# VH-VL binders against q9vpl3: the designs that were tried, part 449

Target 1, 224 residues: q9vpl3
Amino acid sequence: RGKINIQRPKAPHYERARVVAVTQPKYPELPKAKSCFKTRAERTQQQQENPYNEIIAREVRNWLDHSRLVAFFHLSSITADDIFRVRVQLHKQNLHLKSYGSKIIEQAVKNTRYEAIVPLFHSNHCIVFSPDPEKTAALLRIVRRVPQMVLLGGIVEETMLSRNQLVAYAQMPGLHAVQAQLVQTLSQAPGHLIQQLQAHQNSFVQVLDVHAKNQMNEETPKST
Key: E = the ipSAE of ESMFold2; O = the ipSAE of OpenDDE; V2 = 0.75 times the mean of E and O plus 0.25 times the DockQ between their complexes.

## First folded at step 16 (VH-VL)

Design C164 (framework fv_imvotamab_arm2; at its last look DockQ between E and O 0.35; V2 from the best seeds 0.71)
Fold by OpenDDE, look of step 16:
Structure C164 (fold): chain C 224 residues (1-224), chain A 120 residues (1-120), chain B 112 residues (1-112)
Amino acid sequence: as target 1 above (224 residues)
Amino acid sequence: EVQLVQSGAEVKKPGESLKISCKGSGYTFTHYWIGWVRQMPGKGLEWMGIIYPSDSYTRYSPSFQGQVTISADKSITTAYLQWSSLKASDTAMYYCARIDYGETFGFDYWGQGTLVTVSS
Amino acid sequence: DIVMTQTPLSSPVTLGQPASISCRSSQSLVHSYGNTYLSWLQQRPGQPPRLLIYKISSRFSGVPDRFSGSGAGTDFTLKISRVEAEDVGVYYCMQATQFPYTFGGGTKVEIK
């Protein structure tokens, strides 16, 4: 059996060669190692971006800190005109639609309680701010008419809410309405109690009256 | 409605100090930047600087750095531009304007302007 | 500093005719975030500037449809489809891509 020349293996038979060629795993081209050296352009861009981002980040943080309602939206192929229309509608409800770059938002929320929102900003996004959490229902009503705006989640009264939770929140009666209902319920409770107590007393009196009548009838001597 | 109302025209002499004001109304004053723009007589617009009223963070144009001071009083929703010592070359119209980086990324609303005249 | 150059300096226009103003920047106004922060301002005689267009082509609130903005990179254009008497004034382009913010020299639109 001839020594298998491992240095110059004989080409396999044509059929075998075809099979091997077809069964060879196609390895994805290794991503060209991004040279660790940022181009001068990238460095310059980064240097220019830094002060600007910091300045705008301040604004973003201020809006977050002073808003009781914050809603995050993904924008899908929305036109400037459509955005303008929505903004006008929102503004009438004291809702403020803002758009910031993802990097700006990231910088703004870094090391803050809002850091968890960073993953929401991977594409075109906008944020709606409001000082009034009761405007959640109004917000959702307006946005429902804009299919290009997809609700991702929000913050209400410093609590992070999912999309579904935000929708549920919007369906809840306002705090004042709930308080009013509570007061009404509490106000009815004493009346109900009194009615129940009186009902028992009346029942007792009726039983006594029947008993008394029966006794009187038994004491009436049959005058033979 | 968003409004910026500036203080009235000023006539001063060289060397005098001056502080002009810009009062914002119709919006949350602390959430929007205020910028100052100079317009010399018959000339174009020049960006001077900006202030964020919430924390009084300021940034100046290099041309105006050290020449003027921008400040704000959020309690009365007012921004200020001041000179310690006026020069004849400071004669100009000065505008305050609101900046919204979340929408326009520029000056969206403007004050009516304050004319400052510095003459001997 | 980014230098903004406007042309023409003066644009005499007949009422009802279109007008076009050009603004060229000394460098690209494309920000790292992909947006271009170019605005157009109108200043009527004796009035403060008014925002017309922001981010190249977006009309600001209350701005008539006859105003439109276009452009990319370093070349921008403001167009007025039909000039009205109220459109008389000086128009400025402004860049806010980097500090310091800079304005064009202005274009005076006048009625012939």
Scores: ipSAE 0.871, ipTM 0.943, lowest interface PAE 0.5, mean pLDDT 89
Fold by ESMFold2, look of step 16:
Structure C164 (fold): chain C 224 residues (1-224), chain A 120 residues (1-120), chain B 112 residues (1-112)
Amino acid sequence: as target 1 above (224 residues)
Amino acid sequence: EVQLVQSGAEVKKPGESLKISCKGSGYTFTHYWIGWVRQMPGKGLEWMGIIYPSDSYTRYSPSFQGQVTISADKSITTAYLQWSSLKASDTAMYYCARIDYGETFGFDYWGQGTLVTVSS
Amino acid sequence: DIVMTQTPLSSPVTLGQPASISCRSSQSLVHSYGNTYLSWLQQRPGQPPRLLIYKISSRFSGVPDRFSGSGAGTDFTLKISRVEAEDVGVYYCMQATQFPYTFGGGTKVEIK
């Protein structure tokens, strides 16, 4: 069923991304015959990393909590010059490219609403943070030219989005453009009005319902 | 432009208190750590400690634990280094510097320094 | 604590010639995921330190390409390919792999 080009793989499906991640080379292990207990160096390294990891995790939590746009990427081999160019382009758009260890990210999101993102970080990765969710389109435009950065998904306005959902979000017209289109439609024949209002009725009803509930606080309940 | 601007030079006597400042601008102050570094006259650099201005979490070098206080006021984007009782051995240049664990993992931008002189 | 040892203490060099500064750590600076948090700082006379190189070999913004870093594990080198007059000053290596953060003793680069 078709020909597979291994040199240009599809954007990873979640399951396929997991398989690619687990096939990464492992570091050599210590000899098992003589390593029944951790060495002094290994114990010291673990102890240093745990408190140090919490310090760095604090930074990660703060970026997550104060960024209305967060995008997660798999990062394949890239030169220092190329990643620097990307970082500069992103920074000009108020997009902040960061890299943190996966253990640190796991610690940062433990017992939070973001805990579900941990599987995304089992391989080499980077994260882009921004206070500006409207910059999603600029982000995707910049990384389109960077095949080493593969979008995995993101968070917009505290909502986790898949890759496809984030791409769709980036293509939506702004609220101003939708409002301008609505004004234009209301100036046209009634048939066009019905079509447009039926498509957007849910959002208008929700706003009006909140307003009506606030005004009903003065009325008493009636019963049979 | 990322800038860290420190308070001016100080001349003090042993036993006096002192609080010096480091004002950050040109970046989101609460998203980056501030560290303090001492340089004794004609000597090298010594790390004193760090603070995260978002929640005021601090970590001190063991050599400075209990001897200074590091604090921050995020509403005016300012970090502080404070002594309750200065000693002549505190005579040094004191720098603040920013830390970004998500990129450089070290001191990327530095203040101009505050010279503290403690003598009888 | 990780001790950082720099050599030489002083490096007089002819203008336009290369300079090389070595830094040795008392233990490996490799952290998880292969990163090594070794930085090089420059302190010009009468000025604060400034970051030149981070993570062994990455040049910080605005640092000329005549500065380069290399090394692994415990042995690291800063090279200046063609020393200019404004390169006079003291250079420090620094590790941020674990607390407490520690600096090398410094290497003074001077024009002969």
Scores: ipSAE 0.803, ipTM 0.905, lowest interface PAE 0.7, mean pLDDT 80
ESMFold2 (binder alone), look of step 16: mean pLDDT 93; pTM 0.950
ESMFold2, look of step 17: ipSAE 0.794; ipTM 0.905
ESMFold2 (binder alone), look of step 17: mean pLDDT 93; pTM 0.950
OpenDDE, look of step 17: ipSAE 0.869; ipTM 0.939

Design C165 (framework fv_imvotamab_arm2; at its last fold request DockQ between E and O 0.31; V2 from the best seeds 0.70)
Fold by OpenDDE, fold request of step 18:
Structure C165 (fold): chain C 224 residues (1-224), chain A 120 residues (1-120), chain B 112 residues (1-112)
Amino acid sequence: as target 1 above (224 residues)
Amino acid sequence: EVQLVQSGAEVKKPGESLKISCKGSGYSFTHYWIGWVRQMPGKGLEWMGIIYPSDSYTRYSPSFQGQVTISADKSITTAYLQWSSLKASDTAMYYCARIDYGETFGFDYWGQGTLVTVSS
Amino acid sequence: DIVMTQTPLSSPVTLGQPASISCRSSQSLKHSYGKTYLSWLQQRPGQPPRLLIYKISNRFSGVPDRFSGSGAGTDFTLKISRVEAEDVGVYYCMQATQFPYTFGGGTKVEIK
């Protein structure tokens, strides 16, 4: 009964070696124990993360509160140069392109009316701010040339709009134009009413005149 | 164009108070941070602190905490750096600079600097 | 505090030749959100600092193409492809990853 040499096991037969090689459980490399010891630097960074995020969150909140147009974009593989070009174009229109971390945005909008925007920031994103909602059309025109910027939605005059709603909004005539048109329409209404009221009176007068003329013609005695 | 214009050079004695100014123009003053940076003669740059003009929130470098006061008046788009009691060691060039955390995450525009000389 | 170390202290360069400045941080400048907030500043003699590069490699507005930034983690480099006379001055790296913000000691670029 050959003593199984546990210290130097004889190389198994070629077939057995193959089976053993294939059946050896590949133990997932134990996740390198993230050394629970966050380096002092990491700890310090983490400790400062909150104050840091709070500071930036103030900025984000301020932009949101003072912007009448806010547009949210997903960025898909855009280069720094492309972003710069877009930024310059937007800036010329008083549109401000900003990029913040998702956590910062989350912190900024927490317990605010803007909290619903948080789900939009799961990936690389940027925000465009403007004090002028009429710049929506200009914004969309600029972004159309940048396929890497995908419109997700926005806020116009404190109302959250979907992508489609923003596009529709941009196609609407300016508020002033609509107001002017409304005023024009309203100003024409009294004139039309007066015309209609006068039309009946004028028609009546015309009928009376015709009747009077006919009576005068009948009263002309045929001079025998 | 974004501009930061600082107040003129100051010559003071030790123990005197001083307030220097930085006026921003060409942008929305309340939306961007203003930072102050010290540069001692022949030395490098030192961050002193920042202020958000919208709500006057301030943060200081530990080295400058309690040594200076940073303030802002948004109505006139001006930030301030103030000493209650100057020291000879406060002799330096002081720069204000704008910070944009949404773009550069740094000092993107700088004032021309204010030279402060404190001599007995 | 994060210590920023620049090398060399002085960089004499011949006009038209390239220059390279190194900046090392005492710890990683990568923020928890994956962004690195390293900037390069130029200070010409008698002038205030000017932003050249932000977030490692992005040129600021008005900055010539001859300036480029690179790096990751703790090692960063500013390169000038062809040094011009107007490039004379002191260059600073700055980290804004954590408070307090800190600057490198500066590198003086001079024309030989």
Scores: ipSAE 0.875, ipTM 0.945, lowest interface PAE 0.5, mean pLDDT 88
Fold by ESMFold2, look of step 16:
Structure C165 (fold): chain C 224 residues (1-224), chain A 120 residues (1-120), chain B 112 residues (1-112)
Amino acid sequence: as target 1 above (224 residues)
Amino acid sequence: EVQLVQSGAEVKKPGESLKISCKGSGYSFTHYWIGWVRQMPGKGLEWMGIIYPSDSYTRYSPSFQGQVTISADKSITTAYLQWSSLKASDTAMYYCARIDYGETFGFDYWGQGTLVTVSS
Amino acid sequence: DIVMTQTPLSSPVTLGQPASISCRSSQSLKHSYGKTYLSWLQQRPGQPPRLLIYKISNRFSGVPDRFSGSGAGTDFTLKISRVEAEDVGVYYCMQATQFPYTFGGGTKVEIK
């Protein structure tokens, strides 16, 4: 039962993970063999960092477990002063803006129902946590003025919602747990998660295309 | 506003026990780590360990493992640093500080400090 | 353990003049994701430390823009563009890239 091994003189630099693709991109310099052949120095660093990353993952799990609202965003280049201003506005609404490394998020949600969110975090990102799901409307109003933050989806009352489902939820005050489940149930037949990933695949492809051409202004929201 | 308020200064003799406190307010106490930092008289800062109040998970600096106990009572939003038997070398200023791995990845807010004096 | 070395140990400066503090780590502070968790703290006389700069160059809330941080790998710098009387104190660098967390030995900034 051996695996097929493909090796080259240089391993490719891992630029970004695509949620449905295993093909690694090439760039001007020659790539190394696939990631399964790490150097001794890289293995030593990874061994030291995995237990440390679990400390941070514990914090992520605690936020996930105690937040009735979780929203995931792609984050474009933004100044430290601008992101701080947004964080202050969100905090006044009991909305907590955080950012964790994608590997840490993978560790935090491993073997949970939330493993499906992992592909959302292979680009620059942030997460908003809140105990108050009724603050979803306030969240969306605040970030509407921040084009650098692009909503990817969320979790409300332990129910995963796509971007459009989260927007619809924000317009239905009251009975939040029932409302979140109702929105999910009414939205689509089987494959809601795949449809969410495919919608973000279009965004990811656009971001990757802009990145390859060194341009970043293609993900303008359709609403004003 | 995030605040960490520590218990008052202590004067002790060697061999006595001591438990000092750090009360957090103005934030979700169980969602952030608390670290303890020692500053010996006229010296720099030394990290002692951290605790996650949500589940009381702790990590100690190797230099302090077994010499102190870090604990928390989340019901009163308070973290503790405790000695079972003080030594004269424990004379120092002790700070608690909050850690936010989701923003600053370091000690963002500090308590006022608790001076512990242990003399023969 | 990562050793953090600060220079100078003491930095007497004239009011309104710049100050520059160096911090060197014994190994790279870059985490596996390329992020570097280096912080700068200020401890005014008789006060607890306070966070000035995190992740090399980000100013924390309420920190004046005369404070700036820079650096990469093992070499980091805190600059104060125009020293004010309130900037007197001891400045520490700190790494949170791995346990145990470690601090530099401190740099005392004082007015000539």
Scores: ipSAE 0.799, ipTM 0.909, lowest interface PAE 0.7, mean pLDDT 81
ESMFold2 (binder alone), look of step 16: mean pLDDT 93; pTM 0.947
OpenDDE, look of step 16: ipSAE 0.874; ipTM 0.947
ESMFold2, look of step 17: ipSAE 0.798; ipTM 0.899
ESMFold2 (binder alone), look of step 17: mean pLDDT 93; pTM 0.948
OpenDDE, look of step 17: ipSAE 0.869; ipTM 0.941
ESMFold2, fold request of step 18: ipSAE 0.797, 0.722, 0.793; ipTM 0.903, 0.861, 0.903
ESMFold2 (binder alone), fold request of step 18: mean pLDDT 93, 93, 93; pTM 0.946, 0.947, 0.947
OpenDDE, fold request of step 18: ipSAE 0.872, 0.873; ipTM 0.946, 0.945

Design C166 (framework fv_imvotamab_arm2; at its last look DockQ between E and O 0.64; V2 from the best seeds 0.72)
Fold by OpenDDE, look of step 16:
Structure C166 (fold): chain C 224 residues (1-224), chain A 120 residues (1-120), chain B 112 residues (1-112)
Amino acid sequence: as target 1 above (224 residues)
Amino acid sequence: EVQLVQSGAEVKKPGESLKISCKGSGYSFTHYWIGWVRQMPGKGLEWMGIIYPSDSYTRYSPSFQGQVTISADKSITTAYLQWSSLKASDTAMYYCARIDYGESFSFDYWGQGTLVTVSS
Amino acid sequence: DIVMTQTPLSSPVTLGQPASISCRSSQSLVHSYGNTYLSWLQQRPGQPPRLLIYKISNRFSGVPDRFSGSGAGTDFTLKISRVEAEDVGVYYCMQATQFPYTFGGGTKVEIK
C-alpha cells in the first residue's frame, strides 16, 4: 500500500472537488487592519493643509513677487557661523538670504509662474533676494568665497536663468555702461562710413591721376 | 538699522477704547511679520497675534481672539493693536516685534514697549 | 498648547562663573520640516526682550559668544560661560513650532 503523501495529496475526483469547493466555508476576510500609519499621501496632504505652512508661504510669495533678483543655492555642510558671516556680507549689499522648507516653497509657488523652481529645492537650500538686479555681480563675488554655497540658478527681471546664464549676466557691464557703449558705437558708424566712402573716392582719383600722368609722359616726344 | 518705535504710555478707564501703534523703520516693512506680545506686571511674556503688513493677514492666539484687533498701515509702516473696550485686566506692557520666518523664525527686533494702565 | 517649563526660576551667579538654564517643552518642538524653532530671549531690567539664540543654537547678531544654546526634541539649555554684570535679567525660552507661540515662565539671573 503506497505511502500516502500527506504533503501533496492526490487531487480528488472532479465531482468531489466541485462539491468540496462549494461546501468550503467562506470565512469572512479579516478586516484589513487599517494601518495606524498614515500613508505617505495622507501625510503629504496633511502637511499641505498645515495652516502654519500656508502662513510662511505667503511670505515666500511676497519676496518672489517684489524681488528683481532671486538666486537659489544648495548648502553643502555649511556651519551656522559661516551662514551668519555670509548673511552679514550680503546684507551690506541689500541682499537678503532666507531659508525655507521645501514644502513651504512648493506651496508658495503652486499654480504660479514660479512653479518651475520646485525641483531646485530637493535638498538643503537657501534663497537670496534683492530688489536690485545690478547686485548680481556683488552676490556672486561674495558667495565665491563660500564653497559650501553652490549656485543652482536664479531669476533676474522675471526671467529664469540657469547657473551659467546668471554668471554671464553678472559679467555684463551695467545697463548704463552698455548704453554708453552703444551710443559710442552708433556715433562712430557714420564717421566710419564717410571715411570709407572718401577713401574709395580718393583712391579712384589717385589711380586716374597716375593714369593721366603716364599718358602724358608717353606723348612727350623725345626731342633728339 | 532696524527699529520699531511704539506709541507712548496710556492711562485709560474701563470701557474705553484704545489703539496703540508700532512704527517700523530701517527695513522693508511689508516683507516681515509683526507680532504683539503682552507682559503683565511682574509676569512673563504672552503671544497675542501676528500680522503680515503686505496684505494685513492676521492670526491670533486663542486667548486673545476677539479681545483685540491687530491691523497695519503699510503706507506709513505702522502696525496697530486695538481694544474696543478696555478692562482692568488689560493693564500690561505691550511689545511689538518683527518676525523673520526666513532666518530666525523668531522675534528678532523689538519695540520699546507701550505701558497701558487701566484703572477706575 | 505647548507648555514651556523653565528651571530654575532664579539663578544667583557669581561674576565670572558659568550659568545654565533649562527649558522643557510638553511636546516635541521638531517641526514637520525637521527644524526646531526654539529661541532664547533676554530681558534686562526696564528693557524690552532681546533675541539671543534662535533654532536651538544659533546666536543672533550682536550676541556675545559666551552665550550658547543646545538641546533636542523637548529638552533645551542656555549656557552662559562667564556671567557678566550686564547679563542680569530674565531669560525666556520660546517655541514657534506651532500656534499658539508660547514662552517659558522665565529664569531670573542675578549676581550674588
Scores: ipSAE 0.779, ipTM 0.884, lowest interface PAE 0.6, mean pLDDT 88
Fold by ESMFold2, look of step 16:
Structure C166 (fold): chain C 224 residues (1-224), chain A 120 residues (1-120), chain B 112 residues (1-112)
Amino acid sequence: as target 1 above (224 residues)
Amino acid sequence: EVQLVQSGAEVKKPGESLKISCKGSGYSFTHYWIGWVRQMPGKGLEWMGIIYPSDSYTRYSPSFQGQVTISADKSITTAYLQWSSLKASDTAMYYCARIDYGESFSFDYWGQGTLVTVSS
Amino acid sequence: DIVMTQTPLSSPVTLGQPASISCRSSQSLVHSYGNTYLSWLQQRPGQPPRLLIYKISNRFSGVPDRFSGSGAGTDFTLKISRVEAEDVGVYYCMQATQFPYTFGGGTKVEIK
């Protein structure tokens, strides 16, 4: 290497500068020069505003808004046959296994209370949706046999739950049973509810009559 | 059991209006997209557009933008494809199909098709 | 628009023998997150299309395991390992990586 680096000319040699100037595009600076060539930031912003991603995010928002149970999983390497078997088992329980890109999920939850879930989707993942929060126990039972699916947490009845909280929730069938019972009661005709209340009142009166009869029998022998 | 049932074949004259239907059943109708696909006689398949029945958001193929209207009535789980003024070139088989972006990213279930014939 | 080109146009096949259908796209079908939304559809005579394969190689529910898909980038293949009489029909590749969604021109599989 010489002491004058030919590889890095500090200033163009006259002949070299003439050739370089002819072969290089030279444009006057315009107020909208950046409009001719998109900058890296503008290309990144355009990608984030891609309408195709917004279309898919609309689907994700709708599933989130209409699912009383949402569970998030890390997904390790899994064969197509294994994931298919899991999907079939989940479908039998009205549990819907979905996978969306992390950028799409981020866009779907933007400006919602669910923005906190975005860090869960930095790695390979999947989501299970269901309208039936009572299916939480069935979900955990099915995926327990699938070590490639690692529970991260979930949403139940619009409340975010950690992994441990979701597991604890699944062990409370009394709450799920009460919610299901309320739905059944509301679906009954009003006359059925009135009949049930009247039956309980009649049952109480019947118990009192038995008590009165027993006391009369005791008093009768003593008065004889 | 997912089903898409389309309205029956139509015979029309140029300039007439037409609205054909696609009724979905056996799944949560508002959670999945419905797309429309044209197949001209003896030809392949052409995508026309999609609708999300939950909010009626639509996206059209550029070739069909302004030519047809895609709509849905979620209360009766039905999507529609509509022309205000038919042309003879609209003679074709029209399919509706469901799209699941959370799994297949494709048309997973198809209607039986509606044959539309436009001639004088 | 992404142009999808299928070959061959017609594939006459002896019962029980394999069939192979090629699909080439005019540009890469790889989406930003590494998925490729390439699908294969089957249209039997007088019937609507049905989904066979999605995301290059995943069989849809109810599709026999004699159907398989492969490929990457711009080149994709559908294979039928052992053609049966019910496999007669036209097969389409389709891309959903970007709008507008586009289909190949179709490949007719028939028994000779």
Scores: ipSAE 0.727, ipTM 0.877, lowest interface PAE 1.2, mean pLDDT 79
ESMFold2 (binder alone), look of step 16: mean pLDDT 93; pTM 0.952

